VH-VL binders against Uncharacterized protein YLR179C. Designs and how they scored, part 3

Target 1, 201 residues: Uncharacterized protein YLR179C, of Saccharomyces cerevisiae (q06252)
Amino acid sequence: MSSAIVAKLNKEDIIKDTVKDLAFEILGELSVSYVDSDDIKLGNPMPMEATQAAPTIKFTPFDKSQLSAEDKLALLMTDPDAPSRTEHKWSEVCHYIITDIPVEYGPGGDIAISGKGVVRNNYIGPGPPKNSGYHRYVFFLCKQPKGADSSTFTKVENIISWGYGTPGAGAYDYIKENNLQLVGANYYMVENTTVDFNYDM

## First folded at step 13 (VH-VL; from g4 with heavy chain N54D H105R)

Design i5
Fold by ESMFold2, look of step 14:
Structure i5 (fold): chain C 201 residues (1-201), chain A 120 residues (1-120), chain B 106 residues (1-106)
Amino acid sequence: as target 1 above (201 residues)
Amino acid sequence: QVQLVQSGAEVKKPGSSVKVSCKASGYTFTSYYMHWVRQAPGQGLEWIGAINPDSGNTAYNQKFKGRATITADKSTSTAYMELSSLRSEDTAVYYCAKDFWGYDRGFDYWGQGTLVTVSS
Amino acid sequence: QIQLTQSPSSLSASVGDRVTITCSASSSVRYMYWYQQKPGKAPKAWIYYASNLASGVPSRFSGSGSGTDYTLTISSLQPEDFATYYCQQYHRYPLTFGGGTKVEIK
């Protein structure tokens, strides 16, 4: 239900820090899953090692009539907490952008988000600095404007502040200037607990 | 705002030691690895090793293990690299470099470099 | 350890030319990093995570690749792009750099 999702986002300051004054209505459940880890449950901690490969992302609308077959969706992933929750000079960090995701339902009644559309910015796994505490890793699903030419969407060529050059700039600015409509959200938390120099990737 | 300021140039004789410092500012020193890289005149870049400033744990390129010692002082946000048993082939510019964030990290900031000249 | 081979070791090109530099790893790496170094100066972060430009890097630069094969491209070479470019892997210790590619302006 949308009210529980919005309440959790408010409690953890996701709305205040990343959505700000954007108008939005959560139209469904955005699910995020990683191989060999616990499933994402709105705001749970995740081991850094488990989040390094791109996740499986799906969207289940509460009511299919609120999306049409002509709609295209965009997925955004951002970290508002760079270098930490209390210092934002590198915020927000862009971690993933997919555009032109078609509204096509699978057998379970969900829309496949990952593996569809056009990847504009490749997935970059969470990488918070050591001793910076937990960072929030926030996913936003948006509806693109009807008939939009996605080739004109902002190009994000630097992940720091999404390339806008102003600390704190990020998903909000991208959504606003490209006229995207926020319809889904999820997030998890990661801190850096890796063993020094022994991690083998 | 991030700055890495290294100690000045050194002239050393073969068989001696040198200790280069790197003072960090503008970020949380203990949250990132610090790396040391050298470059002989006209040559490429060579990784020496790294330290976690929080734990003091180190990693070294095997070429330098036994001769290089990397340390850090949390109270002054300063990393050090000491190279012993110097030979003329150790003549190089020595750089400190700050880790980027995440796994498989690159370096986002470099010090200005410290020229170490080893000659008899 | 993972060896990185850059090609070419040097090149000369005219202002406005498209320049491509390659970096091949001896085994698969998750990402490639690139640094620009001008004579007498410290290296600068240039491209990270294979394709993301560091702050202040002109949009004429791009990076691409995955696995073992990576490229740095300059779409329209400018006089200020004279420099040596190094690739670097951070997949496995010890960290290693490519041998460098010196770009000279004709």
Scores: ipSAE 0.454, ipTM 0.759, lowest interface PAE 1.8, mean pLDDT 89
Fold by OpenDDE, look of step 14:
Structure i5 (fold): chain C 201 residues (1-201), chain A 120 residues (1-120), chain B 106 residues (1-106)
Amino acid sequence: as target 1 above (201 residues)
Amino acid sequence: QVQLVQSGAEVKKPGSSVKVSCKASGYTFTSYYMHWVRQAPGQGLEWIGAINPDSGNTAYNQKFKGRATITADKSTSTAYMELSSLRSEDTAVYYCAKDFWGYDRGFDYWGQGTLVTVSS
Amino acid sequence: QIQLTQSPSSLSASVGDRVTITCSASSSVRYMYWYQQKPGKAPKAWIYYASNLASGVPSRFSGSGSGTDYTLTISSLQPEDFATYYCQQYHRYPLTFGGGTKVEIK
């Protein structure tokens, strides 16, 4: 399962365009679902209007022994395709950051991500420019360093390039400088081709 | 470079109509909404409406109760705003403004403005 | 419609002063937008998505906020900063602007 997820991410150039040469191991399945929609399956297209409210997110480890009850998780959402797949002057755009998510297993054996932890950056729904093609909207789940104070984590005050000022910067830099361990990932794609003045969010 | 060039100042009688143009260049005209905003002398900004130049679909501020008509000509990359049944209260500088749908959803470029004066 | 209330409507300040402008929405909105306007000129894009500076905007400017409360801050006012600033919401139609805040020289 881990290799399958990584293979899919690589096929879509997500690793290349986001976390790059970062060493990581996928430890489970990151489930992402929007209201009145099916669960996100690595790379499926979604209507833009269906993704404007924050999704329900869960994580199911392949092996529960890899996470302890004392561990804290961080969720990142990023768009490397800004303003498009061929023009990345705004890449990456930060869409969501949650930290201090507790490892608490539900009756189904999954860990609730949404509704937990501290929201550092509010959810921003996909909003690709018109006729800019598909954008990849990527979720990364990370394990926080033991004993870390998340209040000291990098503050992303500018969503463009996550505030690092360099096109292509974002998740990689945030993960590295805050010593996060990438353990889960999912993504879907959105293009702005059908929406017309239904902007209400 | 993006440019929005509007038509010249207008002087109109009450009850008449005015049509202001906005010539766009430097970007793909059909890829972004075009908005119209006005500003009465010494006052703030008021959104009139917008158009999708590609589809021709429009959105309006209901305050104008159908007096405003926004159109676009793709062949000339020009947007238009027509306001009918003009009143003295319609005296204002009218701006076209390019919308950037995406990570900058505000109005990233503005026309130079067109003064419309309504007086008897 | 969503009402945006800016505070103050005007202020007098000196070069070097810290200036804070607030924009309060009648209901929760997603990220706010700010524009700078000088007399006789069209507004200019200044801040988008609450905290992102538009191209060419000096770093002494900053934006913050969420929900119903947003803020534009100038850390050290410069001569070229004297202008009127407007907030604008793009959360719901009709789009609406704040009443503006005129920053004048003391």
Scores: ipSAE 0.043, ipTM 0.649, lowest interface PAE 3.0, mean pLDDT 92

## First folded at step 14 (VH-VL; from i5 with heavy chain W101Y)

Design j1
Fold by ESMFold2, look of step 14:
Structure j1 (fold): chain C 201 residues (1-201), chain A 120 residues (1-120), chain B 106 residues (1-106)
Amino acid sequence: as target 1 above (201 residues)
Amino acid sequence: QVQLVQSGAEVKKPGSSVKVSCKASGYTFTSYYMHWVRQAPGQGLEWIGAINPDSGNTAYNQKFKGRATITADKSTSTAYMELSSLRSEDTAVYYCAKDFYGYDRGFDYWGQGTLVTVSS
Amino acid sequence: QIQLTQSPSSLSASVGDRVTITCSASSSVRYMYWYQQKPGKAPKAWIYYASNLASGVPSRFSGSGSGTDYTLTISSLQPEDFATYYCQQYHRYPLTFGGGTKVEIK
C-alpha cells in the first residue's frame, strides 16, 4: 500500500513540491476527517467551510512492528500554494504542528494523532485567497528522533514560509532541521467559494 | 512592497460629507477585502465596514450603515469610503486596512490614516 | 456582536519587566489578533491567529489563548515596546476591537 500512496502523491506533485529529496517510507494510512464530511481520500476537493474546525487525525500502520512504543510522532500541515498554485511568494503556509504524539493503539488498531501530544502551532483552517484557485493542504506524519528534546525543535513564529524568510521554505526545512522521519502523508484541495462576509454560516 | 496610500486630511462642516480614498499596490487588489476603521482623538479603534473589491459586495457596522458608503475601483486599485451627515463626533483618523491570508482574517497592512476634522 | 474587554486599560512598567495583557471575548472566537500602535502612527500587525508573530515582531512577544480568553505577553519590556496594544476578532461581523492597553514608562 506504500507504493500506491507514493504514486498518488507523486502524480499530484506533492513529492516534487513539498517532500523534495527527503528520504522517506510511508508506513501506514494517515486518516483525516472533518465533521459532516467524508474522510479525505488523497487529494479530493473539500468545501472551505467544512475545514475550519480542527480535524480528527488517526494513523494506521501497515505493520505495527515498524513503530516502537518509545517512538514519538509529529504532525505537520502545510499549504505550498500561497498565494496561488502559480505564485509562491508566501509559500509555504504553516497550518498545524503537533509534536510528542505517543504510539498508543486504540481498539481499532489505529493511533490517535489529534488530541494527543503537544500542540506547537494551533490549527489554522484553509483560507485560500479569492480567485487563487485550488490550494493543496498537505499533512505529514513524522517519527521524531529517539530521545529528542522537542523543546529544541524549531519555533515556527510566523506562518509565512514557516518563518524561514525564504519563499517556498516550509515543511521540508522543518523536517530536515529537526531530524524528523516522514512516515505518513495525506492531502486535500480547497478553493475559496465562500459567500462574502459570511464564512462560517 | 504592499502599500496603502490614503488621501489627505480634510476639514468639513457639520452636515456635509467626506470621501476618503485608499490606493493599493504590491498585491492582487481583488483577492482580499478592504476594511475601513476609524479612531477618534485619544480613543480606540472602530470598524466601519469592508468591501470585496472584485464583487463590489459590502458589509457595514450597523452604526454607520445609513451614512457610510464603501466602494472600489478595480481599474485603479483604489477603495473609497464616504461618510455623510457629518457631525463633530465624526472627527477621527480614518484608516483603510487589507485583510490577511485566511478564513478568519486579520489585517496585515494599514494605510497611513486620513484625519477628518468636523468643525463649524 | 462580540464584545472584547482588554485588561488592564493602562499599565506602567520598567524596562526589563514582564508584561501581560489580557483580552476577553463575550463569546468564543476562532482566533484573536493583536496590533501595536504608537502615537500619531497607524496600527501595526503584531500577532495573528492568537500566537503567530507578524513579520518583524521581536521574539520577546508571545500570544496565547483560545475560545474567549487570550493574552499578549512581553517577556522583557524594551523602550520601543511602550505603545498601545489592541486585540481584534475577525470571527463574526461586525469586526470589533478591544479598548486598548496603553503600556507606559514608569
Scores: ipSAE 0.476, ipTM 0.795, lowest interface PAE 1.8, mean pLDDT 90
Fold by OpenDDE, look of step 14:
Structure j1 (fold): chain C 201 residues (1-201), chain A 120 residues (1-120), chain B 106 residues (1-106)
Amino acid sequence: as target 1 above (201 residues)
Amino acid sequence: QVQLVQSGAEVKKPGSSVKVSCKASGYTFTSYYMHWVRQAPGQGLEWIGAINPDSGNTAYNQKFKGRATITADKSTSTAYMELSSLRSEDTAVYYCAKDFYGYDRGFDYWGQGTLVTVSS
Amino acid sequence: QIQLTQSPSSLSASVGDRVTITCSASSSVRYMYWYQQKPGKAPKAWIYYASNLASGVPSRFSGSGSGTDYTLTISSLQPEDFATYYCQQYHRYPLTFGGGTKVEIK
């Protein structure tokens, strides 16, 4: 299952375009769901309108022994396709950061991600430029260093290139700088083709 | 670099019409909404409307009751705002503003503004 | 339409002061934006999505808030910060701006 997830990410060039040569091991399934929609399944297309509210996210480890109750998790959401797959002057765009997510198992054996922890960057729904093709919206779940003070983590004040000032910068730099361990991933795709001037966002 | 260059200042009589242009460059013109915002002297900002340059679809502030018409020419990457039945209260600096990120996400670049003076 | 009320409408401050501007919406908005405008100039994008600084904006600026209440803060006012600041909602059409907050030198 871990290899299957990684294979899918590689097939879509997500690893290449985001976390690059970062060493990681997928430790479980990162479930992402939006209201009135089916669960995200590694690259399915989603209507842009369906993704504007923060999703419900949970994590189900393959082996619970890999996470302890003392561990804290961080969730990242990024768009490497900004403004498009062929133009990366804004890549990556930061869409969501949550830290200090406790490892608490629910009755179903999953860990609730959304609604937990400290939101460092508020959720920003997909809003790709029109006629820019599909954008990959990628979720990364990371394990925080033991005893780490998340208040010292890099502050992403500018969502463009996560504030690093270099096109293509984002998740890799954030993960490396803060010594995070990537343990989960999911993604979906959105294209801006449907509606002009929705009067309600 | 993104640039929005607007037409020059206008002096108009009440009841007449004015058409302001906004020439866009440095980005894909059809990928982002173009908005029009005005500012009366010493006052705040007021949204007039917007256009999708690709489709030509528009949205308007109903306050203007159909007096405002926004258009775009893809071949020249130019947006236009026409305001008819001008009144003294329409005296203002008019701005074009590019939508950010391509979907209702604020304005990242503004034109330099066009002063429209309506006086008898 | 969604009305945005900024407070204060104007304030006088000195270099080095902490400045806080508030923007209150008549109903909940998902995203709030801020612009800086200097006399005789067009507004400039300043804060996106409530808390994200636009390119070139100094780190002494910050934005926060959700729902109906948003704030722009300058931790230590600098000479170049004297300007008028506007909040803007992009939640519902028609788009609307706050009345502006003029930050003047004391």
Scores: ipSAE 0.464, ipTM 0.806, lowest interface PAE 1.2, mean pLDDT 93

## First folded at step 15 (VH-VL; from k1 with heavy chain Y103L)

Design k3
Fold by OpenDDE, look of step 17:
Structure k3 (fold): chain C 201 residues (1-201), chain A 120 residues (1-120), chain B 106 residues (1-106)
Amino acid sequence: as target 1 above (201 residues)
Amino acid sequence: QVQLVQSGAEVKKPGSSVKVSCKASGYTFTSYYMHWVRQAPGQGLEWIGAINPDSGNTAYNQKFQGRATITADKSTSTAYMELSSLRSEDTAVYYCAKDFYGLDRGFDYWGQGTLVTVSS
Amino acid sequence: QIQLTQSPSSLSASVGDRVTITCSASSSVRYMYWYQQKPGKAPKAWIYYAYNRASGVPSRFSGSGSGTDYTLTISSLQPEDFATYYCQQYHRYPLTFGGGTKVEIK
């Protein structure tokens, strides 16, 4: 399961375009679901309109012994395809950051991610430019350093290139700077629709 | 480098029409909405409407419905705002503004503005 | 339409002062934006999505808020910050702006 997830991410060039050579040990399945939609399954297309509210996110470890009750998790959401797959002047765009997510198992053996922890960057729904093709919207779940104070983590105060000022910068730098450990991932695809001016943000 | 260059100042009589242009460059014109906003002297900002340059679809502030016509020419990457039945109250600086990111997300670039003066 | 009320409409402050501008919406908005405008110039994008600084915006500027209440703060006012600031909602049409807050030199 772990190898399958990594293989899919590599096939879609997500690793190359985001976390690059960072250590990536998949410890479980990262479930992402939007209201009135099926669960995200590694690269399925989603209607843009269906992704504008923050999703419900859960994590199910393959082995509970890999995460202790003392561990804290961080969730990242990024778009490496801004403004498109062929032009990355805005890449990556930061869409969501939550830190200090407690490891608390539900009755089903999953850890609730959404609704927990501290939201550092509010959720921003996908909004790819029209006629820019599909964009990958990638979720990374990370394990925080033991005893770390997330208030000292890098502050992302500009969503464009996560504020690093360099096209292509984002998740890699954030993870590295804050000594996060990649333990889960998921992603879906969104393409701007032809619908105009007819829905609330 | 994104640039929005608007046409020059206009002086119009009441009852006439004015058409302001906004030439866009430095980005894919058809990928972002173009908005029009005006500002009367010493007053705040007022949204007039917007266009999807690709489809030609438009949205208008009801206040201007029937008087404002927003169009776009993809071949020249130029948006237009025409306001008819001009009144003295229409005296204002008119701005074009580019939508950000591509999904109705604020304005990241503005034109330099076009002063339209309506006087008898 | 969503009405945005800025407070105050104007204020006088000195260099180094902490300045706080509020924007209250008649109904909850998901996305609020701020613009800076100087006399005779077009507005400039200043804050995206309530709290994200636009490119080139100094770190002394910060945005916060959610729902119906949003705030723009200047931690230490600088000479180049004297301007009018506008909030704008992009939650539903028609798009609307606040009345503006003019930050003047004391």
Scores: ipSAE 0.667, ipTM 0.886, lowest interface PAE 1.1, mean pLDDT 94
Fold by ESMFold2, look of step 17:
Parts: structure tokens; C-alpha cells; sequence
Structure k3 (fold): chain C 201 residues (1-201), chain A 120 residues (1-120), chain B 106 residues (1-106)
């Protein structure tokens, strides 16, 4: 399962553009669901309107022994394509950060991600500029370092370039700076043909 | 001067198809989405769907999914809407509308409309 | 699908009257748009992003509202304002319009 997920991420340049040289191993399936919509299927297009409320997020490890009860998880959501695939002056845009998610299994063998942990940055739904083409909206699930004090994790106070001040900075920099270990990923695509958000104002 | 010029009125029998054209001029055709909207006599406006002329990607009102086909020809700057399996309730004026010009905030230019009459 | 309900469906008013047209959405929307349509003509963009007049729209027209409830106001009705006005939402596919409000001058 992990090999197929990594192959899809590579085919769509997710690894090249957002993970770069981080070492990682995908340990399970990251499920993202919106009300009255199909589940996210690794890169499918989604209507912008369906993604505006925070999604339900769950993680199903391939093997439960790969996570311990003492582990804490972090969820990150990023858009590397702001304002478009070819212009990156706002990239990456931070859309969601949750830390300190406990490893606690439900009846189906999944871990509830949404609604758990500490929300560091509130969910911001996709809002690509009108006629800017498809943007990739990427979710990363990470394992936090054992014994880490999450209150010292980087504060993201500007969603543009995750507040690092350098176009293109984002999830990679956050993962590396806070010693997070990437263990799950998913993404979908949204384009906007209808709403002018006036982002340049 | 932006212009959207639509093909002429059509009279069709139930069960047939109609294809309406919309020729755009005065702007870069591939930079703006094109929408199709219809209006039955004495009634309101109903969105059919849209196309990104650059990519060819479309979105449809589910009411018309499977019956409506929206296409664009970049070489002639022309959008098309084809509606199949026509019924008498498809009698309407069909409009094309550009969703981005100087205003960037809605359908800023509309074609003159094409009356399609479906009668037995 | 988000349903938009306009009220009233029709009205008659005198030149100089203040006219208010409402548009109620079945669920919250980020923005509402308004179009003016005269008989036999295509609609014209009138108010965008709930509040902003399109090019050439007289200052007597204004938009207001948020969430589910939006209004279009004509502060002093003029004879050329005879038309049907439609609201339209961009929040959710399919794009939908209100049923229209026909404004007639006495």
C-alpha cells in the first residue's frame, strides 16, 4: 500500500515540490472526507464549495505496531501552488495545523485526527484565485519526536509562505525545523472558475 | 470591444439535439471561462455549465449532466453547447456569458441569446 | 444545490421611491451577485461581491447582507430602473439564480 501511495505522490510531483529531501515512510492511509462529497482519492478534483468546512480526517495504519500509545501526531495542510502552478509568490499557503494528536484507535482500527489534539492554525478552506488553474491541497500526517514540547513548535503567524518570509517555504521547513517524521499523505485538487477573492487587494 | 455573438434561432422536434455556438472577440479567449445559461419564456435564469477554454475542463449543473456537452475551439475562439434528447420544456433562450473581463467579478458580458423552440 | 428565494417576485413603485429587494439563500454563502435584465435583452452585471456596483451602475443602487440574507436597494427609483433583478450565488455548484424581482414604475 505504501509503495502505491509514494508512486502516486511522485507522479504528481508532490514529493519534489513539498517533501523534497526529507526521509519518510508512509505507515498507513490518511482519509479525508467532506460532507456530501466522495472521499479524497489521492489527487482527485474537488468542487471548491465542498471543501469550505473543516473535513473529517482519519488515519489507518497498515500495521498498528508501527505507532505506540505514547506517540503524538501532527497534521499539516498546505497549498504549494499559490497563486498558481507557475507563480509562487504566496507559496506555500498554510491551511491547517493540528499537533499533539493521540494515538487512539476506534472500532474500525482507525485513529481520529480531526477533532483531536491542539489546533495551532484553524482550517482555511481552499480559495484559489479565479482562473489560476488547479491547485494541489496536500495533507501530511507526521509523528512528533518522542518527549517533544510542542509548545516550542514553530508558530505560523502568516499563512503566506508559512510565515518564513521566503516564497516557496512551507510544510518542508516546518517538518524539518520541528523534527517531525512524515508518515501519511493525501491530496486533492481545486480550481476556481467563479469567485474573485481579490487577493491582490 | 468585447463581443459574444451566438448562432441563430432554432426550431427542433422532441428527441433531437441542438448545438449553439458563441463566437468571442475583443479579448484573449483562453484567459476566461465561458458559461451557458438558459431562460424559459416568462421564467428565470438557469445555469447549465461552464468550460475553461484553455484546458477544456468543464463543470455542469447535474440537471443537465449526460444531456449537455460544452466544448471550445481555441483556433476560432468559439464555445459550443449541445443539448440532446430535447423536450418541450427545453424551449428557452440560451445565453453564453464571459465570467472575467475588466470586472473579474461575475458574468460581465453576455451573448445576444439564441431562442431554441422544441415543438411537436 | 443552494436555493435562492427573492422577495417580492414583483412590485410597482413611483419615481423617487426607495425600493428594497431581498434574496434569501438556503445555506450560508460567501458572496451574492446581482444582475439587471430588461425585456428582450441579456442580463447585465449589476452588483458583485454583495456590495460593489459594476461599471456604469448608478450610485442609487447598493447591495448589503451576509450569510443567508442579502438585499439590493434603489435609493430613489428612476424610470430607467424598470427591469427584472436576479440574485446569483457563487458559493456552491451548480451556480444558481434567484427567481427574479420584476420592478415596474407606476
Amino acid sequence: as target 1 above (201 residues)
Amino acid sequence: QVQLVQSGAEVKKPGSSVKVSCKASGYTFTSYYMHWVRQAPGQGLEWIGAINPDSGNTAYNQKFQGRATITADKSTSTAYMELSSLRSEDTAVYYCAKDFYGLDRGFDYWGQGTLVTVSS
Amino acid sequence: QIQLTQSPSSLSASVGDRVTITCSASSSVRYMYWYQQKPGKAPKAWIYYAYNRASGVPSRFSGSGSGTDYTLTISSLQPEDFATYYCQQYHRYPLTFGGGTKVEIK
Scores: ipSAE 0.000, ipTM 0.412, lowest interface PAE 13.2, mean pLDDT 85

